Miniprotein binders against b1l550. Designs and how they scored, part 154

Target 1, 279 residues: b1l550
Amino acid sequence: MRLPEELLERARDIHSEAPSHRIKLDRVGSFGLKVPVEFKGFLLLAEADVWVSLPEGRRGVDLSRQVEAIYELSNPPKDPFSLCREAAISLLEKLNYADSSGVSIRFDAPLQDGESLKYYGVEISSIASDEIINKIRVEILGMTACPCTAELIRAYKSSEIAATHTQRSLGILEVSTKAEHPDPDKLASIIERAMSSPLRTYTKRPDEGGLVIRSLSNARLAEDVVREMIHLFLEEFGHLPEDTHILAAVRSMESVHMHDIYAERSFSLDEIRKEISSH

## First folded at step 12 (miniprotein)

Design p18L
Fold by ESMFold2-Fast, scan of step 12:
Structure p18L (fold): chain B 279 residues (1-279), chain A 94 residues (1-94)
Amino acid sequence: as target 1 above (279 residues)
Amino acid sequence: GEIRITVEIEKDGKYIRLEYTITSPEELELALKEIERIIRMVGADRIRITVEASSEEEAERLADEFRELAERLGYDEIEVTREGNRFTVEAERE
């Protein structure tokens, strides 16, 4: 049923009214929108959040215009990076009272793994104001092996290959930059290369021994993985603006403990280069 | 009663899958609107909707609602099959 138009003419425009308290809000919007996107030849269902700043003199935002902004740009489905940036800009055009806008898009990215696919987590954002800040977070599971236990067992058994416990570890790279979003496949590759070995979605039985031997021969602490991720990131993305901010982190789900090990480092490109050069 | 809905949306050999667990009439109405929106945005050539209802009577009523949805979306080949409290709507454009 549609409400009569006369009723709409008589009703107050709540959103345009003055609020009870003149307080600016940083983010007001529609969260959890389902949006189809096309990523590297795949049609994926992504989850999107859209928001704008709300000035102290206005009670509410036009939620319908926020949803319209992203839905118009999503038909037909397009790549999530262009969608993210274009939607953030469109929000400021449609909602002229806002000083800033933002869009976040989350999805599971397919990655070729032999004859099968595996998935890693991607969250991207674009925040628009006088400039655009692009953010990307990539999370992917890999394997780590404990070098301390490996060394103890090697000494005891005089083995050429150390025996030790292995576990799943979650690697995280988050980048905030004024440049375009970094390629998530390259970020995922950096994380996997920093690990003792990658995980496989489908492993043929003959390959299992080789994967385990690789991880044991490349035993790494969570702290080692974080440092290696930073090193590899600088090699691949050191060309980004000096004020680019990075978070590198690893959460190791220790197989011999009831708790996890966590290691992280946040830095700007300018900061980390000065630190590395100073020793 | 609980209703489970699975939607498969296909365009040019690419597909997405939606799953819903519905526990209220309000949730059902929101799910139907979302399903319609996503199908329109994708421009899907084929859809398959499978519903498991709380009863045979509910399944019969909902089968008619989902048939009407497929008709509103412009599909010209619509097949509805029901078995007890479950039904499937398959629709495509020629």
Scores: ipSAE 0.292, ipTM 0.733, lowest interface PAE 4.2, mean pLDDT 85

Design p18M
Fold by ESMFold2-Fast, scan of step 12:
Structure p18M (fold): chain B 279 residues (1-279), chain A 94 residues (1-94)
Amino acid sequence: as target 1 above (279 residues)
Amino acid sequence: GEIRITVEIEKDGKYIRMEYTITSPEELELALKEIERIIRMVGADRIRITVEASSEEEAERLADEFRELAERLGYDEIEVTREGNRFTVEAERE
């Protein structure tokens, strides 16, 4: 049963009351909202989280205003970058007690793979306060091949292309910047180029053989992949502000072990330039 | 009983697919509101909603609710088809 709407006029405004404990909260919001977005000519159903900071003297957040902020901007669907940024700003305007706001939008991005499509993971965020910080995380699977086993087999058999184990590896690039979000397709491309080979949606035997040979001829440790990702990132995105923060990581699902190998490096552009110039 | 709803929404040749598993009348009401909201936001030219329930009568009743939704949303061409215990509501405009 739906209670009469006139009861709302007589009910206490719980959200505006003082809380039991005078503690600030960093993120209070509506999580898991479904919003349509337009991405590179595709209509996608994305999942969005919206939040604001809550001051120590206020018991709760007006959740209906948060939902309205992003839904109004999602009609008609627009690109997820503009939606993310505009919704974060709108949240601060609609909820004036908040010191900061944020929006995250997650979706699987289509990537052309011959005549078919494959998908990679994208999460973008905009966090608004006295400035706006834009974040993007891209995850895509690729292939790595072990150079250590390759060298051992090469020594044993005296062959130019050594046998070795291969495995799926997850490449991750995460960027936080005061500039616009980097193009996720370019981040995905950087990750794939750093791998021994990309993965394909479908291959026939001759094409599959070629992929395997490419992987074996380009054997790389997880550590090698992370360093190559950083190198390629700097070539493409070295123009970003000096305080731009990057995480580059690889998780290799080792086919010869029951555990994974993980390698990562986080850095600011200022930090990495000084490190490289000192060598 | 458990109800499965599959929604396909099209605008200018672009597509969204949504799936629901419904176990209560309250869940159904929320799903209907979400489906309507997404259709309106997208400005969909065509929709296809497939309902599957353990009871044929229940599935038919839900298909009729979606037919009524399509009518309220202003779709000109609405067709309801049955294949076993599955009912599909297809609606188009323009």
Scores: ipSAE 0.515, ipTM 0.833, lowest interface PAE 2.2, mean pLDDT 85

Design p18W
Fold by ESMFold2-Fast, scan of step 12:
Structure p18W (fold): chain B 279 residues (1-279), chain A 94 residues (1-94)
Amino acid sequence: as target 1 above (279 residues)
Amino acid sequence: GEIRITVEIEKDGKYIRWEYTITSPEELELALKEIERIIRMVGADRIRITVEASSEEEAERLADEFRELAERLGYDEIEVTREGNRFTVEAERE
């Protein structure tokens, strides 16, 4: 049975009431919304989270207005960066009791791979308050080859080209900045170039052999990959504001173990430049 | 029983596809609303919705729901095809 709308007009406004405890909440929102986006000529179905801060004197957030804020900006679909930023701003306009808002959008981004496409993970956020902070996280798989085992086998066999184990490794770059979101394709490129070799969706027979040999000849520790990612990031994005914060990480799914190897470094541009210039 | 729904929509030669596994009438109602919202947002020119259920009767009833949805959304050409317990509703706008 659907209750008459007249009852809704007479009901108490629960969200505007005082809460049982005067405690501010940092993020209250609608999570896991499906929204279509346009990315580099592709139509993609993304997953979005929207939230606002809730002051200590207010019991609840109008969740329907949060959903409305992003849905109206998603018709027709637009690029996820503009959607993210505009929705965060719209949330503050629609929910005037909030002092901050945020939007996060996740999708699998297509990347040209010869005659085919491969996909990498993208998550972007915009957090609005007195200023807007833009965040992007890119995750892409590549290949690493172990230099330690290669050296051991070389010593044992006295071979110039040593055998070693190879494995899939997940590269991660996360950037938080007051500037616009960095181009995720450029972040993905940095990650792939830092690895022993990229993964391919499809290779022709002679090319596959060449990629394997290249990977073995370019053996890298997870620690090597992280350092190379940081070096390449600074070459491409060193112009970003000094307070830009970066996380660079690699999770190597070691083929000889039941566990992974993980290496990471977080830093601000100001911090890393001072560190590098000291040597 | 368990119901599987696959949705594919097209706009200007661009496609998206996604799926649902549904185990309750409440989940079905939410899926139908979400599917309609996404179709409207995209302004899709073509849609293809495939439903698969444990019984032919259940799958046919769901296909009818999607046929009615396509009619309400203003699609001009609607085709329903069946292969056992699998029904596909295709609709396009001229």
Scores: ipSAE 0.639, ipTM 0.880, lowest interface PAE 1.6, mean pLDDT 86

Design p18Y
Fold by ESMFold2-Fast, scan of step 12:
Structure p18Y (fold): chain B 279 residues (1-279), chain A 94 residues (1-94)
Amino acid sequence: as target 1 above (279 residues)
Amino acid sequence: GEIRITVEIEKDGKYIRYEYTITSPEELELALKEIERIIRMVGADRIRITVEASSEEEAERLADEFRELAERLGYDEIEVTREGNRFTVEAERE
């Protein structure tokens, strides 16, 4: 049922009223919006969240203006990084009662894998206030091989390439910075290079054998992968502002256990440089 | 009954494909608005919308609604095809 628009003229402006309790809210908005984006020559359907802060004296936010802000900027589709930053700024300008705004955009990014494509997860956000903070999270699967079991088998059989268990491991890099969003393909590359080997979308038996041998020859603990990811990140992105914050993490889906192994490290560039220089 | 809608949207040789499973009239209204919005945002050259419902009559009614949408959006070539309870609306600009 659709009520007549004439009723809107007689209705109270609920959003501008005082709330029942004078409590500030950090994020109020529209979550799960479908938005087309252009990413590295691909047209993708992304999922977006948009929000603003709500002061303690105001009952509600104007949700329709939030949705308008991102939809206007999505026509025609543009790159998700510019969309994210511009929408966050637009929200803050359109909703003058808010002291901050934010936008998150999530999509599966295509990555060339021989003559096929594979996909990795990307989530970006921009949070605007008196400054803008850009955040990106990249998740990609790779393969790890256990060095402990490899060493036991090597000792037992005197083989140069020891048998060991292998498993899928999820690598995670999250970066929060006042600079523009880092290139997600470069973050994905860092994660894959830190692993024992990458995963493939399609393999033939000879290619599969090569991937397994590569993994076995490069056995790494989850802890090893996290440290290598940090090392590679500093080589590629050490030029970012010193207050840039990074999370590096690995979740290893252990093939010989009913549980996963998890390793992580959070740090700022300033913090990690001082730590490395003191050791 | 349950309604399944598959949407394919193409622009300059690039495309998006996505689906809805709809169980209420309210969900249907929202899906129709969202589909139109995405088509307009993309500026699609070609669209292909497939509807499947519990009854042939319900699927045909929805296909007619998408045909009318394609007409409103200014598509030059519109074709509706049927396979039992499944109707496909294809539209393109020339």
Scores: ipSAE 0.462, ipTM 0.813, lowest interface PAE 2.6, mean pLDDT 85

Design p19K
Fold by ESMFold2-Fast, scan of step 12:
Structure p19K (fold): chain B 279 residues (1-279), chain A 94 residues (1-94)
Amino acid sequence: as target 1 above (279 residues)
Amino acid sequence: GEIRITVEIEKDGKYIRFKYTITSPEELELALKEIERIIRMVGADRIRITVEASSEEEAERLADEFRELAERLGYDEIEVTREGNRFTVEAERE
């Protein structure tokens, strides 16, 4: 239902009023907006969040102006990295009472998988204040195989390739930097190479046994996967500014347990280099 | 009753698909506005909107609204097809 426009002239400007309590809010905005984006030759429908900081003396944010700003920048659709940066800057310029602004854009990214496509999760953000911080989070499923059970079976059967349990594992890389957003395809590649094997969208029947054998021959703990992800990340992205912050994590959905195993490490590039050099 | 809407839009051979499950008149109004906005943003050269409702009458009425939307947006080839209580509106421009 739409109320008459005449009511707008009689309504108080609630946003500009003093609040009941003089408390600053860190993020106030519109969450869950649908926005089309262009990503690597694909047209995708992304979900966007936009926000600004709200000072202690102001009751509310003009949400209509926030939404209009990102919609204007989304017509025609553009790459989500430029959209994030430009929208965050625009929000801060348009809402002069704010100290900071931010934009996050989430979508499922296509990745070539033999003759087909598979999808992995991407969330990119830009947070603007006196500087811009760019964040990217990539999540992709892979497979891990348990080396402990493999070793027990190998000892029992004296086999070169031991049977063990396998499970789906979710690999996560999150990067926060003052430089440009890293390429999410490269982050996804790092995660998959750290796993026992990647998952496939389509597997021809003759190839199924080969995939299982590869997984069993490359058994890895969740802890092993996280360490390998960090190693591979440093090889690919070690050139980023030293204050770049990374989160590397794996959630293993253990097939022999009712619970998951989780391993993670957060670090700055400066921190991890010193740690590796001292050992 | 419950309404299901599936939207497919295409631009230069690229396409996106998204869905709504509507349980109130307020949700429907918001969905219609969002659908129009996305179509305009993309500058779609082809759209396909499928509506499914509990009654044929309800689905037909909503399909007619999407046909009118396609006309307002400048689509010159519009086809409405029916399969029971499911209506599909396809629209294209050159």
Scores: ipSAE 0.563, ipTM 0.853, lowest interface PAE 2.1, mean pLDDT 86

Design p19R
Fold by ESMFold2-Fast, scan of step 12:
Structure p19R (fold): chain B 279 residues (1-279), chain A 94 residues (1-94)
Amino acid sequence: as target 1 above (279 residues)
Amino acid sequence: GEIRITVEIEKDGKYIRFRYTITSPEELELALKEIERIIRMVGADRIRITVEASSEEEAERLADEFRELAERLGYDEIEVTREGNRFTVEAERE
């Protein structure tokens, strides 16, 4: 059902009117838009949020222009990094009352796992103002094994392979930079290499046993995993600008507790390098 | 009743699949618009839409609506198949 287009000429322009209260809003936009993207040879359906700042003297944002901006750039589908940056810039150009704009794109990224695929979470953002800040967050599940329980069991029975509990752990790397978005596959690889072992989508019983033995032989605290992720990140991405901000975190879903264990560290590249230096 | 729609669209040998569980006429209208938009944006060469409803008549009506959508989008090979309360609309362009 549609009202006559003639009514648009006679209706008040609500969005350009003065608001009830003269208060600036930081983010106003369209959230949860479905947009197709091409990622590393795959066609994926991503979820996008687009927003702009709203000045204190304007009642609302032209949401139609926001949606048009990202949809135009999504046809045909393109890589989500270019889409994110270009859409953020386009929003500022099209909505001249805004001081800043932003775009976030979320999708599950395929990762080759033997003859099968597994998936990890990716969220990328570009925020445009007088400069552009690019952010990426990668989350992937892995396995950790408790070294404390392993040591207690070793002391008790002196076994060749220490028995301990294992659990799923969620590894998180988030990067905010003025440079282009880091490659999410490399971030996912860093997280998995820091874990006791990766998780598999497909495994036969003998392979499953091998995975468990590998995990038990490489027992790590959540704190160990975070430190290793930071170490590996610096080896791979130490070339990024010094004001690049990173969050490294692990949430361990402890199999022997009713609660999770969590460890994190936020830092800038210049800060962490000074800290790692002996003096 | 509840309606389930599964959409699979293909472009150059790549495809995406997504699903809707619909419980209201308003949800259905929004889903139909979103499906059309995604197909247009992808420039899909092939589409496959499966509709399941508790009523055979309801599923058939929706399948016919998707057949009409495929015709409007310029697909020249359209096939509708049925298995009980499940209808599948497949469309290709040459």
Scores: ipSAE 0.454, ipTM 0.814, lowest interface PAE 2.8, mean pLDDT 85

Design p19T
Fold by ESMFold2-Fast, scan of step 12:
Structure p19T (fold): chain B 279 residues (1-279), chain A 94 residues (1-94)
Amino acid sequence: as target 1 above (279 residues)
Amino acid sequence: GEIRITVEIEKDGKYIRFTYTITSPEELELALKEIERIIRMVGADRIRITVEASSEEEAERLADEFRELAERLGYDEIEVTREGNRFTVEAERE
């Protein structure tokens, strides 16, 4: 039901009132909005969050104005990177009491997998204040094979082919930079190349056997995968500003345990280069 | 009862598909508004909306609402088809 618009003339402007406590809030916004985007020639339905900072003297944010900011920029659908940056800027322009704004957009990105498609997770953000910080997080599943068990089996049987357990592992790369968002397909590629093997959407039995053999021939600890991801990232994206911050992580869903193994490293480009150069 | 709405939207040969499982009148109202908004944003050439409900009467009523929506959005060719408790509204513009 919609109430008579005449009531708006008599209603108090709650948002502009003083709050019960003079406390600044970092993020106040509309979360879980569905927005269409165009990504690499695909039309996708993405999920977006929009927010602004709220000063200590103001009771509330005009949530309708936040939603309008991103919806205006989503018609027609555009690439999610431009949408993210432009919406964050628009929020500051429309909500002048805010000292910062942000937009996050999440979607499953298609990736060519033989004659089929597979999908990986993408979340991008733009946070606007006196400058814009762009953030991207890519998550993709791959396969790892345990080198410890492989070595034990090889020693036991003196086999030319070591047997070991394999499992799905989730690779994660997150990049925060003042430059444009890195290409998520390149980040996904880095993660997959660091794994023992990529996963497939569809395989026949002979293809499945090949995938397993590939994994066994390239056994890697979660720790190995993280280090390789960092190495490959530096090869591809070493040109980014030195204050770019990266998180590289792997969560291995161990097939022989009821728990997962997790390894990660956070660093800035400046920090990691000094570390590597010291050796 | 439970209502299932599947929306397919096409623009220049590209597609999106999404589904709602509705268990309350409030959820239905929000879903209808969101569907219209997404169709308008995309500027869809063709739409296909499938409604499935435990009651044939309820499904038919909702299908008619989507037919009216397609008319308001300016679609030239609108077809409504039925298979049991499933009604499909297909619409395309010139």
Scores: ipSAE 0.521, ipTM 0.838, lowest interface PAE 2.2, mean pLDDT 86

Design p19V
Fold by ESMFold2-Fast, scan of step 12:
Structure p19V (fold): chain B 279 residues (1-279), chain A 94 residues (1-94)
Amino acid sequence: as target 1 above (279 residues)
Amino acid sequence: GEIRITVEIEKDGKYIRFVYTITSPEELELALKEIERIIRMVGADRIRITVEASSEEEAERLADEFRELAERLGYDEIEVTREGNRFTVEAERE
C-alpha cells in the first residue's frame, strides 16, 4: 500500500527527536554502497561504507544526506584515496551534530603481471574528527614452501635437491596513519617479496617449473614471512609518523593439513624501532 | 523466480562489469535505481545490460525497461537482442 503524500508532508522529524534512551552511538550510516572509482588508470566498481557518530540526545542520522555526500564526490569517478578522505570531511561538515565521521572503500586492485593482470584486495578508510586517520589494508596471495619438510626429505634421501610441500598463503598488511594512505602496489610488492614466490595469473610449463624451483630454494615458515614483511615495510615506509600502527599477518593454507596456519604481529613504528634497537 | 542482471559500462575505453542475482521485487527495484546511478556517475559512452529470468516474458519486460532507461539517459544507438530467455540491451552515444 502506498501511503498518501500529504501524510509524508505532515510527518514529524523523527531524526531530530530525543531517543528513548540517552546513549551515544559510535557509527551510524550507510553500508555497502556501490561507487565507481579511478585507480591507476582503471575504472573499478568499489564498495563503500559511510558513517558518523550520533550524540546521546539525537534519535537518528540523516542517512540520505550521508549517501548524497559520497555520491556527489563520486561524479565523475575519482581516485579512491581522495574520495575516501574528502567524503569523510564532507560528512562531518554536512552533519553538524556528529563528532566524527568515517568512510571505508573496498575494491580488487589490478596489478600488471606481464601482458596479463592479477588482482589483490584493498580496503581503505579515512576517519575524521579534529584530525584525519587514514587506514589501508592489502591482502594478496603468494606461495610458501615448508623448510622443515625440505630438511627431512633431504636427510632421508641424502639429496642435494630440496623437496617439500608448497601452498597458497595470504599475506596481509594493514597501516593506520595520520599521513596519506601508503601506495597499495608497494604494500602488495612487500608481501610478494616476503613470500617464497609470487603467484601468477598465467604461466607456461617452463615458467611454472622456475616458479616452483624459486619457492623451493626460498622455503619460509609463516613466521619467517611475517618478519620479512615487517623488515621490508620498515625499509620502504619507515619515514611515516612514529605513531603509525601496522599489522603484518600471513595465513598459510597448508597443503598437508585440514587447517590453516596463521602468524601476525601488530606494532607502532616507535615500538618496533625500540624493539629492534634493543640488545 | 531468480533474475540475473549483468551490467557492463564503458567510458573512454575503460570498462566495469557487475552482476545482480535478484530474488525479490524489492531487490529488483533497488538494483534498477543503483544501475542508473552508476551509469550516470560514470558518464558512460556505452552500456550493455543482459537480463536473464526464468520467465521469457519477465526478461523481455525488464529488457524493455532498460531500453527505456537508455533512451532517458540520451543514448541514441540502442539495440535489443534475444537468445532464448536472455535479452541484451546495448546502447551508445557520441
Scores: ipSAE 0.524, ipTM 0.841, lowest interface PAE 2.3, mean pLDDT 85

Design p19W
Fold by ESMFold2-Fast, scan of step 12:
Structure p19W (fold): chain B 279 residues (1-279), chain A 94 residues (1-94)
Amino acid sequence: as target 1 above (279 residues)
Amino acid sequence: GEIRITVEIEKDGKYIRFWYTITSPEELELALKEIERIIRMVGADRIRITVEASSEEEAERLADEFRELAERLGYDEIEVTREGNRFTVEAERE
């Protein structure tokens, strides 16, 4: 049963009413929307969240208007960065009681891996108010090899390519900036280069051997990987505004332990430059 | 029982694939609406929807619903195939 549309003319406008308590809400919106996007020549199904701030004197948000804003901009599919920014702006234009709006879009990004594809995680956001703040988070798996065990085996067997335990490690780079979203492929590249070796979707046995030897010859602590990620980030993206905020992190899924090892560093470009220059 | 729906849509040689595990009539209704929305947004040239259910009758009924959806969306060529309790609806335009 669908109620007659004429009832809308007689019903109270609940959203415009005063709330039971005069409390501002930071984020009110529609979460978990599926939207198609075009990313570097691929058609992908992304997951989107849209929200606005709600002032203390207003009971609710028109959620249908929020959903319409992003769906309208998603037909036909466009690149997720433009979609994110344009939808955030559109939300403020359509919902004029809001002080701020935001959009987050998540997808698995394809990356060429020999004759196959592998995928890494991307989450982007745009938060609009008097200006726009763009955020991107990239997660990609790689391989690390333990330098401590490698050193013990090297001492024992006098081998330059020492046996050691290896494990999958998740590298994370998150950037918040007033500039455009950084290229996620470049962020993924930084993470992979900081690792002992990248992971592959499919390789032939001789190529697998080469990647394993590469990892063993390039043993790194989680702490080493985070520092290298920051170093490589500054080389590629040091031109971003000084108030750009970065999180670099690694979660190592240790093969010899029941627990993971985690290392991270958060910083602004202004902060890290002063730190490095003080030495 | 449990219902599995796999959706593949294609536009200009590019495609996306996604799926659902349905355990209630309410979940099914939402999935159908979401599938239609995505197809419309993409402007898909071809769609392929596979339905698996514990009952052959249930799977056939759902396949018929997707056939009707393809007809409403204006697809010119629609084919339904069966492999046990697995039904696949393929539809193309142009």
Scores: ipSAE 0.576, ipTM 0.858, lowest interface PAE 2.0, mean pLDDT 85

Design p19Y
Fold by ESMFold2-Fast, scan of step 12:
Structure p19Y (fold): chain B 279 residues (1-279), chain A 94 residues (1-94)
Amino acid sequence: as target 1 above (279 residues)
Amino acid sequence: GEIRITVEIEKDGKYIRFYYTITSPEELELALKEIERIIRMVGADRIRITVEASSEEEAERLADEFRELAERLGYDEIEVTREGNRFTVEAERE
C-alpha cells in the first residue's frame, strides 16, 4: 500500500518502542539486495546483505536507512571492497543505537583464461564496531587426481604412465583480517596452483590432453591440496597481522563415490607459524 | 501464468545480464522497481529487456510498460520487436 506522507507523520514509531522481550539481536537487516559494482574493469551485478546489532530495549531497526546507506554509495557503481567498507561505516553513522554493523557482498569474479573468461565465487564482508574486520571468501573449481588409484594401476601394469580417476574439486580460502581485503585474484591463483590442474573454459584436443597429463602427473589428495594452499598462502600473505584468521578447505566431488571428500584447516597466522617452527 | 524477464544493460561497452521468473502481480511490481533502480545506478547507455509470457497479450502489455520506462528514463531510440510470445524492448541513448 502506498500511504500519504501525512499518515506517516502521525503513525507510531514502532521501531523505537520497547520489545515484548528484552533480548539483544546480533544481526538485523536487509538481505539479498542487488547492487551493481565495478571489479577490475568489469561491470557486475552483486548481491548484498546489510545489518546492524539491535539493543535489547529497542523493538526494531530502520530498514529504509540501511538500504539508503548502500544504495547511495552504489551510484555510480564502485569497487565492491570500498563499497563494503564504506557502507558498514555509514550504517553505524546512520543508526546510532547499533553497537556494530556489517555488509556482505557476493559476486562471480571474472578471471582471464587465455582468450576466454572463467568465473570464480567471491564473498566479502566488513564488520564495523570499535574497529573494522574485513573478511573475504574465494571459491574456485579445479581438478584433482587420485594418487592411491594411480599407485594401484602402476603396480598392476608395471607402467610409469599415470592412470587414475580425476574429479572436480572446489577450493576455498577464507581470510578475516583487520587489514584491507586480500586481492581475490591472488587467492584464486593460490587455490589453482595447489590443485592437480586448473579447469579451462574451452580446450582443443591437444590442450585437453595436456591438462589431463598434467593432472595425472600431479596427483593430489584433498589433504595435499589444503596443505599446499596453506603453504602458498603464507608465501603471498604472511605479512598480514598475526591475528589474521584463515580457513583453507577442499571439497572433492569424487568420481568413484556417491559422496564428496572434504578437508579443512582453520588457523591464525600466529598459530600456524608456531606449529611450522616446531618441526 | 509464468512470466520470464531477461534484462541486459550496457554502460561504456560493459554489460550485466540478469533474470526474473514472475508468478504474481506483486513480484512483477517489485521486479519493475528493481530494474529501474539498477538502470539508474549504472547510468546505462543501452538496455535490452525481453519478456516472455504464456499469453501474447500479457507479454505485449509488459513490453509496453518497459517501453514507457525507457521513455521516462530519457532513452532516445526505443524499439519493440516480437517473436511469438517473446517481446524485446531495446533502448539506446546517443
Scores: ipSAE 0.631, ipTM 0.874, lowest interface PAE 1.6, mean pLDDT 85

